# VHH binders against q9y6x5: the designs that were tried, part 46

Target 1, 379 residues: q9y6x5
Amino acid sequence: LPPKLLLVSFDGFRADYLKNYEFPHLQNFIKEGVLVEHVKNVFITKTFPNHYSIVTGLYEESHGIVANSMYDAVTKKHFSDSNDKDPFWWNEAVPIWVTNQLQENRSSAAAMWPGTDVPIHDTISSYFMNYNSSVSFEERLNNITMWLNNSNPPVTFATLYWEEPDASGHKYGPEDKENMSRVLKKIDDLIGDLVQRLKMLGLWENLNVIITSDHGMTQCSQDRLINLDSCIDHSYYTLIDLSPVAAILPKINRTEVYNKLKNCSPHMNVYLKEDIPNRFYYQHNDRIQPIILVADEGWTIVLNESSQKLGDHGYDNSLPSMHPFLAAHGPAFHKGYKHSTINIVDIYPMMCHILGLKPHPNNGTFGHTKCLLVDQWCI

## First folded at step 1 (VHH)

Design e34 (framework vhh_7zox_3)
Fold by ESMFold2-Fast, scan of step 1:
Order: sequence, then C-alpha cells, then structure tokens
Structure e34 (fold): chain B 379 residues (1-379), chain A 122 residues (1-122)
Amino acid sequence: as target 1 above (379 residues)
Amino acid sequence: DVQLVESGGGLVQPGGSLRLSCVASGFTFSSYAMGWVRQAPGKGLEWVSDISSGGSTGYADSVKGRFAISRDNAKNTLYLQMNRLKPEDTAVYYCAKDLRYWIGSYPEFDYAGQGTQVTVSS
C-alpha cells in the first residue's frame, strides 16, 4: 500500500544537546536509522516561520510566515497568535499535507503542527487538533496513531508537534545543565513511548518517522540587553516584532528613523529592508518591515524594561546554536548512516519523494538528502 | 496606543481567594489571545494562564484546579479567579497580550501591563 510518513517536531531542540546529554531511546532510533547532525534553518530562526519552511521547502520571504508577529503593508492586516487561523497569512505557499490530500486519494493527520488547524487554499488537514498547549504528548500520540491505523482514505502523512525543550530553554537557558537534563531526559522518554506505541500497533516496520526541530537555543542574560527606548522615541515608529529581530514600521521619514537607530548599540545590526544580507533570503515580502534590527547572539532587545528569559532564538541562522538536528527511521532510510548538514528547506522535497508526491516549486535541493535514502544512488 | 491596566491584587491569607481584572484598550480585544504571567521576588517570569479569542484556556501545572481565567469581550476585560492561594503564589501578576502562545509554558508578549501585586502571607 502507499508509503506513510510521520513527521515529529520537538520545538527548540538544539543540535549540540545530542553531544552533552544522554538519549538512550533516541540513540537506539538513530542506530537503526539516519542522523543529520546539523540542520541549517531559515532566517528568522523562529517557531512559526521554520515549521512552515519544513512543510513547504520555502524561505520565509516566499511562504509569507516571516515572523511570529507580522504586519502586511498592502492589506494593513496584523498577525498575532490569536489570529494565526486567518488563511490569508498561510496562503502564500502550499504545505505538504495539502499536496498529499489533493494529488492522491490520501488523508493527512495533525497533532498541533503550526498551520494544520487552518484551511490553506480551502484545504485543512483531514484529521487535526486545534492548538492547545495543555494537551499532553500522550494524547497527541494517541490521536495520531489512531488516525494512522483507522483512516479511510488512508492517512499517509501525519505530523506531531511538542513545545519542549523550547519552553524550558527560554525559562532556564540552555546552559542550566540541571534543569535541561531533566527536560531532555523526559523528551527521550517520550521518544521511547512513541517507538513502543508504533511497535505495539504494528506500524513501526512500515512507517517512515522523522524526528526534527525548527531551531536551537542560546543563553541570554540581564547583562546583555539593548534598550530600544534609549535609541528612539516610541512616537517615531510602530513596533511590529521586538526580539531578537525587531521589525520597525516608521511613522516619520524612514531615513530619520534609521539614523536614530543605526549606531545606538554595538550589539545589534540595523538594516533598511533593501540592505538586509542576501544570505538571509529575508527581503522580498510585504510582511517584512522597512527597518529590521538584528541582535547579536545572546542579546535581547527591550523597551525600557528587563527581560526574564534566560534563553532565546531568532538570531542569525549561520549560528550553530540556532541549528536543530534531524533523525529518521523507516523503510525509505538507510540504517546507521550519519550525515553532517542539510538545509531545513531540503526536508520538503525529500518528504515529497518518500510519499511519491510531485513537489511544488521550492528552495530545497533533493540531492542534499539523497544519501539518506535506500532507493537513491549516493555518489 | 495599547493599554493594559491590572487591578485586584492585595494581601491575602493562605487558602484565601482574589480576583484579578485587566482592562484593555487601544486594540480589538476580542481578536487577541490574552494571558496572565507572574514574577515572584528574585525570580523570572512564569506563565500562569491564557485564553484564546474563542475562549479556549490553558493553565500552568502549579495553578491547575485553583485558578480560572475568563474574558468579557463586551467590557474589554480579562479576569483571573485565584482560589486556595499559597505563599508560593506571591508575585506581581501581569496581564499580557501573548505573541507566543504556541511555546506553552514560556510565552513572549507584545505588551504587558504595569502589574498588580499579590502577597499570600499570614
């Protein structure tokens, strides 16, 4: 029957955690599967943008989810977590679950993956859960496995999202070994539960499973704050997003706002939209504001207030601290193979290949992932 | 001109109750998820509770079964009913327009109010 794929995300799982903590369940998964040690994510290194890049294979400027907080200059609409269900924000791309449902007589299932509770191009995941952070991993897993085993037409693509270790990474910081050890051990136990559940239900041997994340985490400090109010009066601009990438919409002349900001702190870069580095692929979208501030790693932009977060992400995507990993197991994947690096946009064309789907035009390169796959000739 | 004004804090004995209120202005209140976060003396911010525009609620494990979040969209007001208060609940409570609901226990906000002090002490 048709190939099946379960895509699992543990939000904020920094690749370096694999080197500093023990993951017996994840290591057993990798031993009989594949590991990509670093995944180079897209800029900005935030949850909504990178989760949507994984399932579309597109840079943020192309898929339109350019931040967790957005303003669209053409339509004058505002995006926040309360209106993330407006299809307008998600319609600039076609995620893999939509393609999966439209190309074949197939279903998709989703437990909390960003965008899956929104009708995109008039198509919503066949089975889904409305986002609710209070729902346990075990309940999400129960629903996904039920749908994988009992659907008609068959669920061939399923997603499972979990908020940790991102929430704890923000609260404690990635350098808090005691607290991060507890959190990461719990995640490894959840991976063990996932594998055991799939084996008990007879799904394990015929299901392709990808475990990945959207970004990493870096240590922040009360000693590393950039007070934006010391640079510029709030009356000169509207703040669309704050930290560590501030999105500035000028209320006065753009050049005047830029001049007030450009030398205010040695620990942030100030860009006019057209001067944003090409390597970020963060320029060609109406939701990217006229001035962008990019804080240096570990620095937090604030408005005359303290920040209590001890870890954050959103920083330059060239930073290893921002990189997640990818592990995979199943009939499509080699056993015991390790690969150094892929781009996060490469995941989408690989998943399309595994599912036998024709990918929409995307920024990924299938060649970067072919060595992971048993049906490909690796040069 | 986003404005959030908290009230209802005070000194209460262990086992007592308080109801916090937050009056919002300067944005379409009914369209945004709202939440409560707290900061205990000498500690970082802790997410307490949130409520979506549609009324779906979430709670931190430390307050489940004791606190209830609600909203009145006609009055642009967010509430937190706090029951069976413990000394560990002592904190400044902030009303927040939550930009990072999806990361669960550590939300980031686009705006937080001035806060209201809750002290649970004999």
Scores: ipSAE 0.000, ipTM 0.244, lowest interface PAE 15.5, mean pLDDT 89

Design e35 (framework vhh_7zox_3)
Fold by ESMFold2-Fast, scan of step 1:
Structure e35 (fold): chain B 379 residues (1-379), chain A 124 residues (1-124)
Amino acid sequence: as target 1 above (379 residues)
Amino acid sequence: DVQLVESGGGLVQPGGSLRLSCVASGFTFSNYYMGWVRQAPGKGLEWVSDINSGGSTGYADSVKGRFAISRDNAKNTLYLQMNRLKPEDTAVYYCARGKPYFLTGWYKDSMDVAGQGTQVTVSS
């Protein structure tokens, strides 16, 4: 039988939650599998960009999903999480489900992973669910497992996305031990449900399962606000994205806008596009706006208003608070192996190897993940 | 261009009722979470209620049993039926298009606010 892979994302699962809370079901999964303790995600540390980086192996400047909110000056198109179905935004890369369907006589299945309900290069996931956050984890899992067992051509790549603990991380902040403990216990119970369902359906022994996330979460506060209106009047620019990375499209001379923003707050870095640090790999795409503002960890950019968010992400990808983890189990993976760190772009070439696919050119390094795999040499 | 136009606010006595309406345009209304948030004088924004495309509803504890959210997808209109109004319900009420990830908890970055809202005043 061809190798099969289920890729599961729990949005906003900060790596150090594993050290500060109890996860009996996840711990049982890891005991017979592998754990990567930290995954260094791509900048900006946001949901749409990092989910697309996982499945393309590309930095945001290369795959074109450079933020959760984007604007294209030529076509005047806008992208947001509520307006994300135009293939125009997704066509700068080839995600793994498209490669899976085109290179081999295979099917892909998707429960809510960003981009899977969009035709990309005229190819949509063979089985998919239109995004709807009200659909339960159980219903998503039922559909994925049905498609894994009852498809021709066979489903060999499947994805499952869940919005927690990100939604609660924003609401309560990651330092709210009482509320986060309750939320994370629920996530662990869902992992237990996942494993139990796969065992009951006879899938567990022959299926590779990756559990990961797109980013972490950091504590915010009403005491850590940057009021952009105190720096510059709205008439001087169009705001494409706000916080914690603001995307500024000037309506007047770019240098004049930059000078009004520069040094406005000691807790915000202001970059002309060409001055964005090379380590971010966030420069070479027309969807990246002429001026980018980057707030310091825990600071929120606002427009003459308070913010109700007690947690947020999008910050510098060097921050440990922004890092997720990766756990995996299955025939391709060692049992009981712990690894310290990989880059999020490394997941794609590893998944291509597991599925026997030729990867498209990408920014990942297969060598970084080979120690996780039973068919590879690692000293 | 996304537009949300609120109406139906006014002055009512405690124990009275009001029905707020919000007419949406510029997007496929039936595919989005919709909700109501309010801001009382001198206070921050408070999430009041939401409704998803499947008709499932959520309510803030302060309004449970008194308020009812509904939608008419054929008319692209969102409603909030407010019963047994209290002076504490005095606020500007805003219609919001939600973001799929966040409407159920946090409204500031989870919603679009269109227009100026509609003022509800509950006076003794």
Scores: ipSAE 0.000, ipTM 0.174, lowest interface PAE 17.1, mean pLDDT 88

Design e36 (framework vhh_7zox_3)
Fold by ESMFold2-Fast, scan of step 1:
Structure e36 (fold): chain B 379 residues (1-379), chain A 124 residues (1-124)
Amino acid sequence: as target 1 above (379 residues)
Amino acid sequence: DVQLVESGGGLVQPGGSLRLSCVASGFTFDDYAMGWVRQAPGKGLEWVSDIYTGGSTGYADSVKGRFAISRDNAKNTLYLQMNRLKPEDTAVYYCATRLKYIFGSYTSPKFDYAGQGTQVTVSS
């Protein structure tokens, strides 16, 4: 039987939620599988960038999805929303579903994973759903499981994306234990539904399932705002992205804009593009703007207004609050194994190994994930 | 600080009318699409109506033809005119921000915020 893999993402699932809330269904999944307690994501710690890093094994500067809102200085194109179907934005990398379809002559299936409704290098996921946030988890699951059982060539790689707990994390903040408890309980129930559906359909014993996320969440406050309008007049620059990483395209001399911003707030770092810390791997791409502002954890950059967000992400990827987790179950994985930390770019070469695919050049290290796998020796 | 304050709820007989108001403060009201959601006892949240910055409106099928959403940007106030009320309309009604549009930028941040709610009871 060809190896099969289902990759599931719950957007914004902070790693330490596992320690602060009860997840009976996820706990049973982990007990018979593996857990990576922290996944160190890529900078910036945003949805589109990190979802594309999971499936390409590349830093954002290398795969080209450098933010949820982007401007390309060479082509003068703007990436404006989640329905932008222009392949231009996605063509700087080859995601795993494309590799799966081209190397092994196998099918891929996708329920809402970012990029799967776009032809990338003239290849679109064999089965996919156009992004629509109104489509229920159950409908996404029904389509994925149908495609896993009823496709020729066989579906060997499938993805499923769900918007929670990110939406509620923004609305309530991660410190709202009453509201977050309700949301996380619902997610645990969805995990239970997923496992039960796979068992009912006879898929569970032979399917590899990864449950992960793209980033965490941190608490924000009306007491932690950086008013950009108090630093600089908006006539001097074009704002490409705002918070917590502001992407600034100067309309005047870059040095003059930098000088107006550099001492504006003790709660943000202001970088000329060439001075962005090497550890971020966020420098070598035309979609990274000439000046980047990075707010301190929990601080929100605003334009002469209050912020309604009680939680946010996008902050420094060294922050534990920005880290998701990874859990996995299936024939490729050990049972009851716990691992401390991997890099989010390490997921791609691990998935390629499980599927028998030759990975495209990537920033991940297979050695970091080999201890999760039954066919690998580790100390 | 950001605040949404609902008012205008109360007890009304079936077939009656109520006008809900939501006074917004702490943000630029006319830059936001606004809406109403409701929660009946022991039930989940139900979306009732939206009004966008340009004045276009949407309604749930259960209230279409009976409810009318409107806004007064000069007063930072959102309204819901409820006519021909039914016992099934009994709920706590919340006003909520839907979307924010930042004119002249390439970003459009989405903020969702709800007030404390106002109770509507339809009974004889």
Scores: ipSAE 0.000, ipTM 0.137, lowest interface PAE 13.8, mean pLDDT 87

Design e37 (framework vhh_7zox_3)
Fold by ESMFold2-Fast, scan of step 1:
Structure e37 (fold): chain B 379 residues (1-379), chain A 124 residues (1-124)
Amino acid sequence: as target 1 above (379 residues)
Amino acid sequence: DVQLVESGGGLVQPGGSLRLSCVASGFTFSSYAMGWVRQAPGKGLEWVSDISSGGSTGYADSVKGRFAISRDNAKNTLYLQMNRLKPEDTAVYYCAREPFYRLSGDWTYAFDIAGQGTQVTVSS
């Protein structure tokens, strides 16, 4: 019988929440499984880019989802922050559900994971839900478990996405212990519901389950704003993305725009595209704009306005506040094992191994995850 | 034709109670998170409380333990029960529809639409 994998994402689940709050259901999951304490995500540390990196094993410059708001200089297309379904944006990589369906002739199922309601290389997830934030976790779980238990050819790869704790992290900030405690307790209860549902349906013993996230969250403040309008007139450029990484498309000479921006704020780095640090792997794509502004942790770039966000992400991927965790349970995984860190791009080749798929060329290193797996020799 | 209509404000003495109501029309009320914000004279907007489409509630520290938000989806109505009112609670209270979370993770705590407001005055 083919191996099965359920990949679950709780958006914006900062790794150190595990140290600061109690998660009885998640801790029980980890006790009989594995925990990676920190996952180093890709830059920029945003939802669409990192969710696509998890399922492709590629840096953003390679898979083409380089931000939640994008402009492609070659085709003149704009990607809106409203879940644009044009396959053009997603076609620079092959996500794992496409490989699963084409390589092994098996089914995939998806409840709301970014990209799964889009035909990519003319292939859409075998079973999917069109994105709708109003659909409950319970309904998403009911559909995923039904598809895992009742499909022919069998569903061997399934995904489940949930918007929390990201929405609450933005609204309250990660340092609001009372509100975040309530939100995180609800998430732990949902993990308990997930495990119980899989047990009741006879799926638990033979299913590999990964629980992870795309990024963390850092505290923002009205006292930490960078007003872009104070440094450059709006007539000199087109703004493609704003905060905390601003993507600037010059309407005049690029050097003149750069010179107006480079001394704008001591809390922001200004890069010409070719000067973006190599460690970001954020340079070689037409959707990366000629000038990029990177705000320091906790600083928000604004246009002569206040910001209502008390938490945000998108910052430097070296920051621990930007890191999620990974927990996993199932026949492929050791029991009671803790690992310090992996790169988010390492998840893809690990999942390919579990499913018996040949990975497409990717930026992950299988060796980084081998200690998690029962069929591998760990050092 | 989207509308929010607040009611229930008035003059109360410190320690008193009021219940605010907001009747929504022109959209699928049950699908939206809803909230209350207030504005005291000469001050900016302050978030007070909200409730998700699923019933999860949040409160500002200044009102926690004293105010309770609730909704009746069958009546398209949002409520704010205000207990043990203080002079500093004096403000115009606005009902607002919060935007849906976007899949992109572009959550902004910005209200999509706000009502006309209802005045609450707490004084002797």
Scores: ipSAE 0.055, ipTM 0.484, lowest interface PAE 4.0, mean pLDDT 90
Fold by OpenDDE, second read of step 2:
Structure e37 (fold): chain B 379 residues (1-379), chain A 124 residues (1-124)
Amino acid sequence: as target 1 above (379 residues)
Amino acid sequence: DVQLVESGGGLVQPGGSLRLSCVASGFTFSSYAMGWVRQAPGKGLEWVSDISSGGSTGYADSVKGRFAISRDNAKNTLYLQMNRLKPEDTAVYYCAREPFYRLSGDWTYAFDIAGQGTQVTVSS
């Protein structure tokens, strides 16, 4: 049988949740599979960028999804969660489901993974759901597993996306043990449902399953605010993205805007585009604005209106609070193996290997995941 | 101490019905997937049915449409309603916490904890 892979993302699942909360189903999944305790994601540590990095193996500057909100100065187009279906934004890379689907006798399926409802390189997933946050996990799971089970040509790659615990992390903050415990229990139950559904359909034995996330969550506070209005008049710039990494499009001289912002707060770094640290791999794309503001961990960039979020993400990708985890189970993976860390871009070449796909050029390192795979030597 | 105690087994004629119960103690029952496995004479352990903590159910092909698994979290009890029983259903039935598949040569069914088992005999 051709190898099959289901990629599951629980948005905003911070890696250390595994240490601080109980996950009976996920732990059982891990016990019979593999765990990567920390996945270093890409900067900015936001949803659309990181999900696209997972499926392309590319840094944000390379795949072109550089934020949840983008602006292209040439075409005057805007990208946002409510306006994300223009292939213009996605076509700078080839995601794995497209690569898979273009193979003979293979098809891809998707349940609301970012970009899967868009024809990328004139190819859209054979099976997909238009994004709708109101659709239950159960319905998403049912569709995905149905497609995995009875499609022709067979679905060999599928992806499943769920918005929790991100939404709740924003609402309650990751340090709210009472509320987050409840939320994370539900997540674990969903994992239980996933496993149960696969068993029920007889897919469990032959399906490789990766459970991961795009980013973590850090605690925010009303006591840690950076008000830009105190530093610069709003008429002097257009805000393309706000917090914790603000993208600034100057309406006046860039240098003047920069000078007004550079000392705005000791808890915020201000970068001209050309001065963005190399370690972020966030410079070589026209969609990155002339100035970016990067708030320190736990600080929120605001305008005159106060933020109501108690948790947020998007910060420096070296921060542990921004890191997700990866767990996997299936014929391709060892049993009972734990690994310390990988880069999020490393997932792509691993998935390509599992599926027998030739990877597009990417920033991942296959060597980083060899120890997870039964057919590879782990030295 | 974690404990699972099965009951409800017995002798029944083909076409008959039995209802198995499993009472759990020593852990948060509602947080765990539960299931039933069985072992027939001279055979290995066979998966029968699972129910997730969220209530999703699965069944082996051999019992689909005949068996129904359910749980009462308030009573810390797992149930297996067995209808239209066949001689080939004869086995010791075990209540299992967190049943799962593992690869050991071939895929096999495993669990964290199981009870002592209850004998089900289907015979004319």
Scores: ipSAE 0.000, ipTM 0.208, lowest interface PAE 16.3, mean pLDDT 93

Design e38 (framework vhh_7zox_3)
Fold by ESMFold2-Fast, scan of step 1:
Structure e38 (fold): chain B 379 residues (1-379), chain A 124 residues (1-124)
Amino acid sequence: as target 1 above (379 residues)
Amino acid sequence: DVQLVESGGGLVQPGGSLRLSCVASGFTFSNYYMGWVRQAPGKGLEWVSDINSGGSTGYADSVKGRFAISRDNAKNTLYLQMNRLKPEDTAVYYCAKSLYWPRYGTYLEPFDLAGQGTQVTVSS
C-alpha cells in the first residue's frame, strides 16, 4: 500500500559521461522512465555537502555540512578531529529517512549513504550498514532488497551509495578515455544487475527508483597548481580545508591575511566571508570560515608542488563539469520523458511527494520536478 | 620527488602482532595527514587509520582498540601497531599522504600517493 522509493548514488558521475560513453542498461532504464540531463548541485561541489543536500533539500549554509573538512567557530569542534558519526555536524537539518520514520509507521534502509549511520535528532536509519569501501555493490544491493521485502514496519525509503566513478575520476582524470570507459561500463553493468535483481524479487513494477549523483569531475594537472605556502606563512592562519576551496581561519588580523592572499594567484578568487557571491548560498553558517579561496576549474591548491590527483571536484557549481544527472523509473514517473535541468535541492520535495511525507522547510521548488511525475499537471 | 616506502608485513598467526612502518621523503612530512589503507585479496581499498599534522587519530570500526597509528616527524616515518590480528586483517597495507583526510571511519576519498604496499597475512 504505501509507495516505496530507492535512491541510488554513483559518486562523481558527471552528466556528460552519458553522451560520451555507451550505457545500454542505463539507457533502457531511461527509455522506460525519465531523465534530467543536468542537476545543478550546491556549492561547494563535494561529496558530503551534496549528498546531504539531496536528502534535506537545503543549501550547505542551511544544513551545516559545508565541506568534507569543517571547523565550527562557536563550539571550536573540528570535523577532521571528530568521528563523522558525531550527530553535532548533522543536526542542523532533518534528512528524509528521519522524516520517513517519524511521520508514519515506516522504516528506512541504507547502504552507506552519507549520514545514515549517524543518529540525527535521536533517529538513525532503521536498517543501515556502517561504511566500508571494501563491501561490494552486490552485497549492498542484497541487503537493500532483503530489507525492502522483509521488514516490519515496511521499508518505504531506501538508499544505496557507490564510490565509483569518483575514485577512478580522481585517479585517472575524466579525460582518460581508456580507463574511464572500463569504469563506466562496470557501473552500467551494476545498473543492469540492480534492475535484474528488482525484477527477480517482484519489486520492479511497484518500486520508484532514482539514480543520481552528487557532482561531476574535472581534469587536473601538475601544470595547474597553486602553492599556498608561497602566498602566506602557515603561522598566520589555521587551514580548515585546502582544495579546490580553501577554508582559512586567521591567527592574526583578518585584513592582513586577506591582503597576503588576494593577489597571490590569478587562478583563484579570495573572498572575505561577507563577499562570497550570493549565488553560491554559502555564507550564513558558523562552519564557513572568515576567508574562502576558490580555485579556477582544474587548478589544485597545494602545500607542496606535487599532487598525483588527475581529477577533482568542489569547483563553482555553475560549471557543467560539476553537474551530475538524474534518472528515475517507477509508478510515480512518466515513461520516456526528458527534462533539461533541476537544482539538486529540488530532489528532496519531489521524494517527499512520492512518499506522501510532509517536507520540512527547504530550498527546493516542487514545481521544477512536477513534469517528471504522472500525478502532476505540467506546463 | 615524493616517495613512500612501506615495510613490516609478513605472515603471522591469529592473535599475533605486527608493526608496519612507512618512510616518507620529498615533502614536508609534518604538514600532511598520513594514513593506512588496505586491500584484501579480490576486494577494494579500505581505510584503516589516519593521523593529522597535530597528532589526532582516526580508526575504522573493524580495527578500533586493536591498531594504533603514530608518527615520528623527526624521522619522517609513519607507524601502524597491529595487535590481536584476525584472518580478516589479511591484506596489502598501503601508506598514504593527503593534505586533509575528510572521511574518518565512514567514507574514503582517493589518496594522493601510495607506495608498493606491504603484505600482511594472518593464518594458522
Scores: ipSAE 0.005, ipTM 0.328, lowest interface PAE 11.4, mean pLDDT 88

Design e39 (framework vhh_7zox_3)
Fold by ESMFold2-Fast, scan of step 1:
Structure e39 (fold): chain B 379 residues (1-379), chain A 124 residues (1-124)
Amino acid sequence: as target 1 above (379 residues)
Amino acid sequence: DVQLVESGGGLVQPGGSLRLSCVASGFTFDDYAMGWVRQAPGKGLEWVSDIYTGGSTGYADSVKGRFAISRDNAKNTLYLQMNRLKPEDTAVYYCAAKIPYRFWGTYKSELDYAGQGTQVTVSS
């Protein structure tokens, strides 16, 4: 029988939440599986970019989803939540569900994972749900478990996405222990429901399950705002993305815009595209704008206004607050093994190995995940 | 009661253009993903293009930049504008509909709904 894999994401699940809150169901999952304590995500530390990096193994400059709001200088197209289903934006990479369907006579199933409701390289996930945040976790789980057991050809790769704790992290901030405790307890209960459902349906013993996230969350404040209007007039530039990474498209000479911005705030770095630090791997794509502003952790870039956001992400990917975790269980994984750190791009080649797929060229290193797998030597 | 009726096929010279139309009835058109699949003489079924309920489109690499798919929900009609036609485009073109959450099949019998097809011949 072909191996099966279910990839689950809880958006915005900061790694150190595991140390600060109790997760009895997740701890039981980890006891019989593996835990990677920190996953170093890609820059920028945003939802669409990192979810696409998980399933492609590529840095954002390579897969083309470089932000949640984008402008392509060559084609003059704009990407936003209202226009995210144009295949143009997603076609710079081949996600694992496409590879799964094209290399083998296999099906893929998706409940809301970013990109799965878009035909990419003329291939859409065999079973999918159009993105709708109001659809319950229970309904997403019911569809995924039905598809995993009832499809022909067999569903061998399935994805499940959930918006929490990201939505609450933004609303309350990660330091709000009362509200975050409630939200995280609910997530742990959903993990318990997931495991129970898979056991009840006879799927648990033979299914590989990965639970991960795309980024973390940091506390913001009305006392930590950077007002761009204090430094530059709106007539000099077009704003493509705002905070905490602002994407600036100059309407006048680029050097003149840069000079107006470079000393705007001690809590913001201003980069000409070619000066963006190499460690970000965020330079070689037409969707990366000529000037990029990067706010310091916990600082919010605004346009002469206050921000109601108490938590945010998008910051420097070296920050531990931006890191998610990865937990996994199943026949491919060791039991009771803890690993310190992997890169988020390492998940893709590991998943390809588990499924017996030939990975497309990618930025991941299979050696980083070897110690998690029963069929590998970690020395 | 479900019907998909294709039209607009015919004989055309290489480099020419054709516009295919498909009129749908017997189901709620707006709830379905629509697509074009083709079968060349002696070959299997090949997916050409699709368009989803939200307007997202996909194209086979062989037709990308030459073909354009569109839909008119008020008229329950699917279109395929075919430009710069090549002899390799010669095939029977089928209009197909599927629930958005289903995969396009590799055989006509696997499609949720399909028409009878319209012949496109590209020859000098």
Scores: ipSAE 0.000, ipTM 0.102, lowest interface PAE 22.8, mean pLDDT 88

